# VHH binders against Probable cyclic nucleotide phosphodiesterase syc0937_d, part 5

Target 1, 255 residues: Probable cyclic nucleotide phosphodiesterase syc0937_d, of Synechococcus sp. (p05675)
Amino acid sequence: MVEDFAGDAMTLSIAQITDLHLLVDPQAALRGCVTTPRAAAVFGNLKQRSPDLLLLSGDLSEDGSPASYERLRDWVEELGCPAIAIAGNHDQPERLTEICGRSPFMGEPVYSIQGWRIIALDSYQPKRIDGRLRGDQLDWLDQRLGEDSSPTLLMLHHPPVLIGVTKMDAIGLKDGPEFLEVIAHHQQVRLVLSGHAHQAFIQGRGLTTFLGCPATAMQFDQPELPAGWRSLELEPDGSWRSQIHWVDTDSIHFA

## First folded at step 1 (VHH)

Design p5 (framework vhh_8pnl_2)
Fold by ESMFold2-Fast, scan of step 1:
Parts: C-alpha cells; structure tokens; sequence
Structure p5 (fold): chain B 255 residues (1-255), chain A 119 residues (1-119)
C-alpha cells in the first residue's frame, strides 16, 4: 500500500465510564452501594481490554474531595492510557482540573485521533442538578464542527435527548433542543455519549446515535444490577461498534 | 451509520401483511430489550410492541392478536410481523434498543420505515 496511507490507520478502542460517585472514605456508601469497590472492579475489567482512550463522562466524585480524585487518578495512571474527563453535577470542576488536568489526562476539549474528532462538552451548572451548555459554548461547538468534516464523537454529562423516564428527563440537558439544532447542521456527528441517567439507552436521530452509559456506582431503580461501562471501536471511515459490559463485583471482591 | 436500521415497510391493501425488520450491527444485540414504535400523520408517537432480552413480550391493545414481535439474537435482528392490516395502521414505524432498563427509551431510533394501508 505505497500511496494508500488510509490502510495504515488503525481501529480506535475507547472505554467510557461514568457516574462513579467516589467518596473521601473508600468504604462509604450511596443509597446502600459502596462505590469505590465497584469502580475498582471496572478498572480491573478495563485493564484486560487495554483501551487506547478512556472517556470519563462525569459524576466522578460524589463529594468533590481531593482524596476521591486522587484515587481516580491512581487508577487511570495504573491503566496506562490517555483519558478525557468532564464534570458532572456532583463534581467540583476546579478540583477535578487541579488533580486530573495533567498526563495521563488530556486538557484540550477537541482531539483528532485515528480519523475521528472527539469533542468534550461542559454541561455543569453551579449548585444545580440539571445541565446546560449555554449560547457561548453552543456557538463555539458550531464553529469547531464547521472547521473539520471528520467523523465526530461528542461527550457531555447530561443526556441531550428525552429518554422516556420522567424523573430523569426533568433533570437532563435544559438546552437540549438548541444543542440538537446545532448538530443537525453537521452530518459528521456520529456519536453523542452521556452519563447522568445511571442506565444504558440508545436513540438515533438522522445520522447521529445517542448513547447513555450505565454507572459504575448504582443503576437507578435497579440497585441489584452490577457496575457497567461502554466499549467503542471506531474505524477511520466513520463506522463504529459499541457494547455495554456488566461487571460482577462479587466475583473479584477479595475476602 | 447508526446501529439500528429499519426496513420492510411498503404499500398494502387492507387485510394484507408486512414483516418489518430492524438490523443491529453490534455484538451486544442479545443484551438489549427492543421495541417497535409508530407515528401516524398528525399524531404522537406510540409504543406498538416490546420484547425483553429474555424474550418476554408486551403489546399495545390496538395490535393484540394481529402483530407479533420476535428477535433473532444470532442474526442481531428484531422483527414485527403485521397481519390483518387496517388503514389506521398507516404510520412510520421505528425500532428502539434499551440496555438494562425496561421503561427507558420511549423515543425514536433511526429514520424509520413507512407503512401505508390503503385501497
């Protein structure tokens, strides 16, 4: 393939984890769920997959403590792959940036990797549960998408679409319709990943697929379900495949 | 380029039959609960039929006894067999995938497939 360099591009292997709700005390529980061992089990599962990139789509810490972010950082360093993290509504964005704003964490909001663009968006609102991108960020996104037609994956914490769960739809992305209008002008947007809902979902609109990821902490209304994460394999031509992985924490909990 | 693609719609006479298909390119099809929705002209989107990953089914009252939802996990394909079609079945038909939550995903997936029942 002397002149065909597209044949040299490789598949990009991505892992998405979300809604870890880590607490300063590694034995602490949320709604009866001890969150640290569940996150640790997922990182154990990730090591076996050796992803090229880790996407952390918010609510990484429940209490915003330095210790919770340092624990996360230690796991990401041990995993040994680059990571892109965004804040969810429970996070402390300044502390997240201070602890996870350096290698192996990537600091820019836009990356070009193996023929794809990955754009991280900030839907965090101080002292609010629901999300909002706001006009300045929507204008910024529109400009970024206009500059490059490569297949694009967007990540934000709050689902930009209604998922049919009344209580979750009440606290989703408040400017979701405005966001959907922006991406409707950019046919290259193939994937939009989110957390927040503590459950998996899939929705298609035009050429864009919206994917919700289960939490590593607890799943809402189904506390018996295990921790979950999403794998993605992105091809340079813009094709992709994805899978949810459920991790039984009882099988790896040492006595 | 999304994972789900609907097909099998068309024009049929009243009393006719159609089989809709929804193909998933992903290797996790078997872990999803799946559903068919429809949207008739001038009406809101409504659930037609649902099937769990384990094969349990649920149907809207207006299609019970006429439609059958089924899945083939080896082929990563969802089906809707529609018998005794009526003009009121005229709609765009959409499939949806749900990963681990039985009541989520009431929205449309993909561009759908059009079913028209008329003389």
Amino acid sequence: as target 1 above (255 residues)
Amino acid sequence: QGQLVESGGGLVQPGGSLRLSCADAGFTFSSYAMAWYRQAPGKERELVARITSGGDTNYADFVKGRFTISRDNAKSTLYLQMNSLKPEDTAMYYCAALEGYWESGMDVWGQGTRVTVSA
Scores: ipSAE 0.000, ipTM 0.182, lowest interface PAE 13.9, mean pLDDT 83

Design p6 (framework vhh_8pnl_2)
Fold by ESMFold2-Fast, scan of step 1:
Structure p6 (fold): chain B 255 residues (1-255), chain A 119 residues (1-119)
Amino acid sequence: as target 1 above (255 residues)
Amino acid sequence: QGQLVESGGGLVQPGGSLRLSCADAGFTFSEYAMAWYRQAPGKERELVARISSGGSTNYADFVKGRFTISRDNAKSTLYLQMNSLKPEDTAMYYCATDHYPEYYSMDYWGQGTRVTVSA
């Protein structure tokens, strides 16, 4: 089983959303999908689940507009839980930091929460679609992982592994092999979460599970699928469970 | 709903010049890499020229030395200056925000502006 189960009172409940592709106009569409109502429907679903932490794994805005980030910020404030956001290749990172770099958004790359470490990584490259962590960030990550053996969840936008989709694998994490070498030296890395691929995937390597999250906007190669998000339940002993949730936007009316 | 609006196309004689414009209607123009594509009848769309947010340019070999891409961020407008036009340049010209046309829907493409080069 790729997903482990353990339950106790110290469980950390996480929601991951990704690839929202919000546009300045709330009626704007990508590939025939109006992205704002799909994201709004997912936030409606999140309110019913009451997560402890929200992870936003990139491509939050399609056009980098202040209005798109303010809309996102309003939804996160209404949800009422802390959030960690990273940029995807469509984001404008400085604008994201300006608007979403304050409470309830958390600004540090490393957090210790209920026995787990959560580390947010930046794979954004200016003027490029593919991702890269770069040597300075890889060295930084290696140092952070060396200082604390707590079970660790890493989040980055670009998948660091090949997922078997030619178009996506061509624009993934360019220094993926270097990243995989770093984490191979640190057995406490249990989970690596990513967006970008607009589809769910699960891949195991050593003691680490790599989880791709479906987009809230649209799913590549499966456009019939609704908006999606991932729940995670993390136990202090390093065990975890996860599930993809699909949200029918046709039955929910959002502006 | 963000949309790009192309203009400046028309009928010209071989050797003539045209300047195409692409106006941003709802995008944060200055932060995007911008491109011009064209599509001749019965053919797929092909990249003509690209300009980064910082002003770096790239051109397809078949237009290099004849076309110039530029941007005016203050006016949220992208331009394509076309010189020494040839009948082979006849196409519908499209403005786009990304490198991978298969990645983006038609909502990220303008309606196009027609260029006809005829003797």
Scores: ipSAE 0.000, ipTM 0.117, lowest interface PAE 15.0, mean pLDDT 83

Design p7 (framework vhh_8pnl_2)
Fold by ESMFold2-Fast, scan of step 1:
Structure p7 (fold): chain B 255 residues (1-255), chain A 118 residues (1-118)
Amino acid sequence: as target 1 above (255 residues)
Amino acid sequence: QGQLVESGGGLVQPGGSLRLSCADAGFTVSDNYMAWYRQAPGKERELVARISSGGSTNYADFVKGRFTISRDNAKSTLYLQMNSLKPEDTAMYYCAAWEGLYSDFDPWGQGTRVTVSA
């Protein structure tokens, strides 16, 4: 079978990393986990897979230090692909925004890439662990989605759905129901990616699939698990596939 | 689409051995972390052993020196060699790999039952 109307766009290869919890001291531990080597091992794995786009879905720094963000920027520069980053509840958004404002980081919230739209959302709340998009961002999102019917991937730090883990569901996206109502009106939203939960999950609602990504730092309630990341292959027709990749720190060189 | 299938369980006397297998028809095992979990009736699932795509292994303290996890990427198969089995090893054993293909994927297989009793 031949389809003459098929577009010129090719498959888009995406890597998602999240919840790196980098500290000012590269040897420092968070809850018994030395986070820098785990993140470095994941970047080594990413370098071998050569993604087209890197998505960083929050909690990139534990302490918000300039040194932790500089370390992250150096790894992203070495990887050499464009990156989109959002803040999680541990981040310092102003410092992260400076990093996102220059290459290889992309500073806009909306991108059209290989027949897909990628939209990055900000759920950060100052001095709070839980997230919120707020009415002005929800109205903005509704308007952006109304402009273009292309298959759309959304990224936010806090899961907008309940994942069945009481502790995590207590600190998720506070205006999740309002977000889900917006998404329900836009059939083109295929994927919603999030971090925060330090575990993989998959949940379908209507035509949208919600995907949680494991942390590079540590997995909640399964601290024996290694660092993880998500790959996605997006097709111009709106079809997709995804996998979680686990990375042992001993199997990959730093940088 | 890909689905994990565990096999090799059975009833064995204390001190015996079993080899469990986990095969996935149509899924690429080489790109994923693979693990064996177990769950006794009325208890939570616990990690037994894990193996990275590169072959690095880690074991729960209660199986170190007795169990060996391995993978054959050419056959897309994961193994757990269990030696010196004890009654407390009695459980359903599950293999796990992450696969994110729509709603027709269940990340946990049906499991294979291991019973250790005299």
Scores: ipSAE 0.000, ipTM 0.157, lowest interface PAE 16.4, mean pLDDT 82

Design p8 (framework vhh_8pnl_2)
Fold by ESMFold2-Fast, scan of step 1:
Structure p8 (fold): chain B 255 residues (1-255), chain A 118 residues (1-118)
Amino acid sequence: as target 1 above (255 residues)
Amino acid sequence: QGQLVESGGGLVQPGGSLRLSCADAGFTFSSYWMAWYRQAPGKERELVARITSGGSTNYADFVKGRFTISRDNAKSTLYLQMNSLKPEDTAMYYCAADYTYGESFDYWGQGTRVTVSA
């Protein structure tokens, strides 16, 4: 159930990480990039920032191995803040739930925190790259948004908007137009966060801002860029600030 | 469900060599990044080697210097040359294609078995 924590409301500090592509072997590479050290460096950066909430917006594991999810869980436990995780197209959702479906990971899709609502959406499709929310989840979302007018942040793995990159737009959210129609009727939706694109983007539509997050693994159109993550500071009045952080890591490319 | 077919596995003595092949009959092979993965009995699947469409290669530390990944785009075939084989290399070997800028999807062949024993 949704719980309201707004009575002692102050700034909510959030970190978003995405597209970690962890492999069973911590020395394994993806596109010449050894993914485990890059993710570890980002978690080191997060420890210095001490966020109130960690959002993990999919593609957390490349191979779906228990070892990759256990490594992730160990880092989240060490960080010491609650986390909300969703599957990306590379994840094994059943394995993710098995290993990361308990504290410090939050299991409900809807939370009320510091005057905001945070809603996690599942765009995963078995054996497909592109995403889909489907009619039942879209109807569910519409009902949840109708119940509470608090400033709302939505998270899903696949970008629901076209980002102007033909290759990525071909594999985005298949029912993006239907999703956009739902949220257009709910002016309290302030932020929509996504992964998948391995790049930062920002788009405004009405009162909603759509934010893409760079990967901790690698950036597709700019592979020279380091691991990235997004900070957000949410105020109880619905105002917010956000910043991309690039994490300088040494000797991370597999020779 | 895919059109990748692995072959070339077998039984060899420690120190022996094998060449694995992965043939593609149904997509534009030359545009994709290709990889070899393996899964030992009772173990998780792990990345062995990856090759880009342009021919740049990456290897897991446990095979570096012993295995060589290569591709022949004209023949739509991926290779893994395995030298100085060890008992620890015993596994099912799978090839995979990356269709989207370095992201793999669940496109695995049936695999080819490699057994390294006396």
Scores: ipSAE 0.000, ipTM 0.097, lowest interface PAE 18.7, mean pLDDT 83

Design p9 (framework vhh_8pnl_2)
Fold by ESMFold2-Fast, scan of step 1:
Structure p9 (fold): chain B 255 residues (1-255), chain A 119 residues (1-119)
Amino acid sequence: as target 1 above (255 residues)
Amino acid sequence: QGQLVESGGGLVQPGGSLRLSCADAGFTFSDYAMAWYRQAPGKERELVARIYSGGETNYADFVKGRFTISRDNAKSTLYLQMNSLKPEDTAMYYCAKDIYYGSEPFDLWGQGTRVTVSA
């Protein structure tokens, strides 16, 4: 029997941005970096690419202020594509949920798009820097993955794998081993995207590739690097390609 | 010279056994999952077996019951015990450490060790 594929399924173009650390004051700096212009420059770059879907993998606001989330919402509305956002450890989840409850933000944790499943996970812990999915969410994930064998992309803020950077590995996903055991039982999980580390990484485990995304704010241990974001092109057959894009804000010239 | 060094390959008759070793010079061996992959002539590289930092193991269906993966964290060494070898097991066998950071990958693969199963 020939596989029944959707005849209108096309390549899904995704942009991932992370660790924007927006502050109420658009001139405010974090660790010597004025974060608002760097995020704005990345959104300018995204407009040229016209992605089908925007993934925002946490630490979107540094201070949890309404003004920082409203600024983010304005940029996403201007971009004009649907968005999925999750909280990082600096976010205020209730305010972020208000943003995610209105178009263009999508409010469900599971989506089927162009032959792929996208699942957003919550690793946020109140008053902690490190992350945890907890047993109830791991059981929920195992059940969702058992329902549909479509190629699957998972997104969470905290890296579930050790990346070989001692300071980041100390504050990663505390129940990472338990998460990896769930994933090991589901061969359709092709991609796991995360933020938090403020640097790009790639790590293969079985049939799953784990991808870290550079921050729009600043890169840890590589402060000379500009704002970054990740593009992904997902094919209906489960194949994919990805690239990091760097956006230089230092070369602004006024005529 | 890579960080991972495979050894133990060779020529063996069908039904024979080999034990592959992979020595890791890295300081973080015990923190990472380790895996054996293989690449047969004209084929893509495929997962054979993996072992997580906590000792849990996974095997490809084509080696279950015949191969055993193990690790010695004190010696920073990964092993693959291969029993009941078949001609279709002929391949280059690669040790892999599940680690990458930065914008470019480091060489996370060893140079491989060749296994040939023939009469």
Scores: ipSAE 0.000, ipTM 0.156, lowest interface PAE 12.8, mean pLDDT 83

Design q1 (framework vhh_7aqx_2)
Fold by ESMFold2-Fast, scan of step 1:
Structure q1 (fold): chain B 255 residues (1-255), chain A 124 residues (1-124)
Amino acid sequence: as target 1 above (255 residues)
Amino acid sequence: QVQLQESGGGLVQAGGSLRLSCTTSGFTFSDYAFSWFRQAPGEEREFVGAISWSGGSTDYADSVKGRFTISRDNAKNTFYLQMNSLKTEDTAVYYCAADSYLEWGYSPSEYDYWGQGTQVTVSS
């Protein structure tokens, strides 16, 4: 649990995981990658780190099955920290929302935590791979950002910036330019986290840093790379540190 | 060797329906996303529709949305384009394409593997 309380704010320790692509069968493979053991190994690594907050930035299930989401819920419950999850293009948002209605998952799009604001955005489009925030959500975001000048971290599934990979840039955030225009008017936005790309990236624009997270499943064009996740340490003054962690499937076993 | 082969093209009257098939070999079918492109006389190849490797996601060009449906059959190593309410402007050579990535691209240059094409002619 965290409090909306600024006077005694401490460092906020965050873990981001993304693109787990869990399947109904724990032995099932995606492009030759058995995804369940990879995600389990990452949760084992997270348990040793004891983050304050877990961010799950989409493509959590490959097939949208109840079994895949129940497996994820069990792991998050065993980890024992609060979690914020958003849908990626492979997810079934209604099924995911059923899970987000239960502790330890948090169900609101905006949180004030240890002097920071965390805003979860929905880029999901029914039956499409690319993402879009839409005008109504962009207007909503602009309004929320105008209400509070606290250092802000935004999370969405689809990268809002071009990363220089032609295939990924073709299926990114289609209204990325409109999103970037909104962000340009709000100096307090320090971090924008995304998944989807199955690779780490870092890109600075004005006072905002855009961070891509490697998948727990497979990394595109680098099938030999292990599962990955991102740690973040956020200070009340708006400064931050971040690091990518790579986890071998046999280094830590999770139930 | 990776091979893609279209079938089901032909001549049809406006308002009619046609189903294209693309049969594949030489790779693990279930690992690939698949797309259909078309090329009208004197034009560039344009995106028509796509289906993800899992079949859970599809996308279509605005010009065909609501009329065309893409599907896949992993047991047959085949994917399909069901074309309904055909218009004369749908006349083109239709190409099936496969990408080594889990998801599809919208530009022909993003695809590694192509079929030879099948002619669809829609008469008035």
Scores: ipSAE 0.006, ipTM 0.327, lowest interface PAE 10.0, mean pLDDT 87

Design q10 (framework vhh_7aqx_2)
Fold by ESMFold2-Fast, scan of step 1:
Structure q10 (fold): chain B 255 residues (1-255), chain A 121 residues (1-121)
Amino acid sequence: as target 1 above (255 residues)
Amino acid sequence: QVQLQESGGGLVQAGGSLRLSCTTSGFTFSDYAFSWFRQAPGEEREFVGAISWSGSDTDYADSVKGRFTISRDNAKNTFYLQMNSLKTEDTAVYYCAASEYFPDTYGLDYWGQGTQVTVSS
């Protein structure tokens, strides 16, 4: 197993998808964008690439409906790889957990996989667009990071860093500075992944790289762009590679 | 049927104060969060401040924090922006907005028509 074969661990292939904004009606549009076919096209692309792990970084449903989460569950079950999902500000977290609470979905916040630790964080606040981790979760995170020095990837929905877009920065992670202070004491934190911004970004701080992922639904300020997702290849020594992939709805015609 | 209407704008000298009002109709006022935005000449519309549906939470842009206060009056279906210590840089058309979410920094649901605020040196 991975725990027993640290020196022989293989590259971990990860796909991140985010901000799917699925609606109860699969033909429904959000701001002129029919979100279900765009997400379906991305899952078709993922099936061809066979990732080891799927990260779903929030805003998976727009309306919180059971039908939207059942559709997501069915796609993830068909893909067949393990998945870690977190709620974004549009989600209904209890419903997400109930419908997407079984294999291949993983329910714990911390995982050790092929020499890396993956930690999922909850920034959800009821009826708020912006996010907050809160002091108890920040203390919990600090304790978890102190227990194991393995290269670590953190995932949360709201960007913890300012990305230089005034309207987006106003609705990011409200306790971002406190979060950044915690991770500054833990040099093993290599990657922090987020959604919410509906655009790709990359920002380095110390030894940590912060990566934003484009939405599968629509890109803010660039609505002409197709659905996007992020691939990551993590090596057991803590090195990594990442790439954004853009997917047209027609990409599934020949899958 | 949903309407938001700003009032209270005008000309004021730097260091002065103005109170903007936004009167609403066509929805259940107490179920919505409210925001103020502004647009200076030649610039994009920017977030100013917001108040939650309960009135328990407020958020402000850094440029106005400590000078502006947002408040709401559910009995009057009206919310306000009290602007103190006004600067020439505060000159803009001010817009009110309503949303089911807080803070709505994009103005995603409903907008007023705007009210001009001009701060002279």
Scores: ipSAE 0.012, ipTM 0.373, lowest interface PAE 8.6, mean pLDDT 88

Design q2 (framework vhh_7aqx_2)
Fold by ESMFold2-Fast, scan of step 1:
Structure q2 (fold): chain B 255 residues (1-255), chain A 123 residues (1-123)
Amino acid sequence: as target 1 above (255 residues)
Amino acid sequence: QVQLQESGGGLVQAGGSLRLSCTTSGRTFSSYAFSWFRQAPGEEREFVGAISWSGDSTDYADSVKGRFTISRDNAKNTFYLQMNSLKTEDTAVYYCAAEPYGLYDSESYFDYWGQGTQVTVSS
């Protein structure tokens, strides 16, 4: 039996949360769902798991209010975990950056952590529901991927792949085909995480796996489902594991 | 709205070749990824092959790799499945499918389908 004691290699533990749709009033409901208690319960669950990194993949606020972002910031500070946040189509990107652009939130789009690269992408379009990365960002991404062959995880709000739900696919990533062509030329891209769909999905293409995360707010086709989040365990050799976690919050709402 | 029409099906002997065509109308052909699926009698529909919107990326089911080739001609709004070294197990109705993003190996992710064309491989 030989022990493996090579270097400082460690598993990177990641939590992904998405589509929190926080409102200025913590008692306010969106589509019959009071969103603040559901997000709070998920943060309680995250605190028990102690992740190394928190990924927030957009639609963090429904109304873009300062109060909603301050509430989010307070929860992330209490969790005590570094965080990377991107805007979804409901967010106000300037306000998100102003309030959540400081520690524990990380401000750069590219990070090297425990043998992996994590790249956050901006698919936000002003006054639009659908997303777009745009040619300049796709060229930038291609350059970043060319610089380092480490196993890479990409995060964007809008799914770059169709999920088979007509209404959702109509408002996805409009330059998805261009994005998929860029990453097809970079074998190190192992994972692409997204929000927006308010449901879990998994799709493989070549060496890349595309993972959709359920919302903390509500799930569109299954509104009876609780708040959800995704855990990921990333190994220095580029292998990974992932799980969806459901957090029952019904007792916190109006009975 | 995209409409798809298959052609080129028929009867062929084992070891032979056949080329299927799928002609599209409506929307921008060059922005779509295209796939072929097939369904044998009494079986579920299964993935055969796919080509990306750019044409630079292709994917195939393991059962057809090295025998089938998918290609596209943007000037003709048409994509093809070249089938070589056909086996009796390749007998099925072949469907073309289109989607605006990516390569998909599951039929549930395609929103536009053709009517199907019968391929029968005899021993």
Scores: ipSAE 0.000, ipTM 0.123, lowest interface PAE 16.5, mean pLDDT 83

Design q3 (framework vhh_7aqx_2)
Fold by ESMFold2-Fast, scan of step 1:
Structure q3 (fold): chain B 255 residues (1-255), chain A 124 residues (1-124)
Amino acid sequence: as target 1 above (255 residues)
Amino acid sequence: QVQLQESGGGLVQAGGSLRLSCTTSGFTFDDYAFSWFRQAPGEEREFVGAISGSGGSTDYADSVKGRFTISRDNAKNTFYLQMNSLKTEDTAVYYCAADLTYWEGYTESAYDYWGQGTQVTVSS
């Protein structure tokens, strides 16, 4: 990939959205939640914020339908910023790549932006809910991290750390310990972003902070909460700030 | 009208096996995820194992991993808990539960419907 610079701007503004669970029918509900209006409201919020980069950390479609990915693509095109998308366990990765495989979506797993490196990882396993990076991808990651000491943000769908929720920890990243061993040898890894858990979390290990993002669809164990997303402001020196944003919708019981 | 009914409980010697069944009626079986819970004398009710609505994933409490297996038979509107290598500490009333929220939590309040329970007693 050609390096993408926003000019002389010092701060990189990022939005993370995750677990949209879009369905072919925009009125369809998942667990009593009509997911399309909630995602649409978040995109409206993002348009007001004008981020430099959009990170979509998996479970973008519930049913893997072309219509769900076309809806996502149209929203990202309207937002008008570069986007990096990865598959979650509900996605159809081939369909995601087919429909969301061109501008403004970025197709490489490694990006250099305003002094930071963003690396997207694939934890998808066919016909499984849990995730795995596998040895080849872990070796690949170790090599990529050895090439460049720039502050680095990693994104994967499945949390690589235990979050203290038994049901979620049972279906997280199965080779999490191996992943943590790789990144422990690379001081430049500052942030690891994930979805899957449908809740915010924060854990520190050495110089690395692990951040979970709430879903735009619904929050597990707290269904009263609205759609959520995460903002990040990254500085060239490797410092960063982050916030969770909650976005109300008119109703979750659309016909 | 919605009912869950356990069967297959009883007395068994340590090291033995039992298979519990939960037969359901009054709802669309395929739409629900199912779990087993147990309550030992003087203890709180605890999670044992779960199977997703699609049958594509299962979860177990650490205390039973490798010994217990959960499965479902959509044609019979029934799901099962195969219990092997039973220990005296497995003695409890076992409850089946149905959850439409799809992995919303392993607490009693997260489950829409419950059975009445079946006693399992493991003797030394």
Scores: ipSAE 0.000, ipTM 0.160, lowest interface PAE 15.4, mean pLDDT 85

Design q4 (framework vhh_7aqx_2)
Fold by ESMFold2-Fast, scan of step 1:
Structure q4 (fold): chain B 255 residues (1-255), chain A 122 residues (1-122)
Amino acid sequence: as target 1 above (255 residues)
Amino acid sequence: QVQLQESGGGLVQAGGSLRLSCTTSGRTFSDYAFSWFRQAPGEEREFVGAISSSGGYTDYADSVKGRFTISRDNAKNTFYLQMNSLKTEDTAVYYCAAGFDEYYSPTSYDYWGQGTQVTVSS
């Protein structure tokens, strides 16, 4: 359609949410934080922004219950945009795939949109809090990146870089150095998005920027902070803009 | 609407310290996130550090963590890069940049300074 009018791809508007920690009971709390209303408030904020794509970067459910994933699915359906979800260490990946692995959720690991490639990576390890991509997925990633030089955004749950928070760095991506070696050979990788840390961070390496997203649930080092999410605007030429949005949870109405 | 001007660059010996300042003219300084980037000869611009619009979040490139500190003074419409334990590899033109919370890519910023040269001798 864009070809009929301009011949150019348009700006891609992305929202990233992470670390929702939804529980079967919508009134249940983690660390004194009732997580369901905070996530609901973020979805209300997302509706006002009208993103083209929703990225859900893990720890979507705390207990892996069907009810928690169905609640998430209902919110995404009401938002009305396509979504890509990955598991975090608290998720049950089989249940996530069963409930959130079909429309409006897209299960593809590689997605080409408006001049960009988006690649979702799986760092989940059974019964562990830290993450690993493993050699087979790293080889797969290297092959995918070799096929297409388009500006690329990667998403994984565990931060692949040290963020300077001792407790989080102890449970991050254990094969982070191997991952960084792979992407160092592919200059088209512009963005790497992650969750897990329950705080925003930014780190640059060459032309690649690593972005951590605050949780919609609690923030670990600053528990007084509200729910957060990240917006991104990606241009076909590989330029981009990003912001963190903090959401007042006093109004939990999904607008 | 925002204009940026760097100052504080110069020649310094390895192990020394230098403070860069970026003065801004324009309104609503407190609504902007600020970043420092650098560019060595023959290289692309790379991210050095950032401070959020609230001032509550800072982040740094791994190569400068523990050595550089970014800060802001909203009353003075100025933000700073305090550079300690300088290495010869820190030699570059340093640019300040402003954007709406967390502009970090060299291609994403609408407001850039003109750059200031930092040379670290052995």
Scores: ipSAE 0.000, ipTM 0.161, lowest interface PAE 17.6, mean pLDDT 84

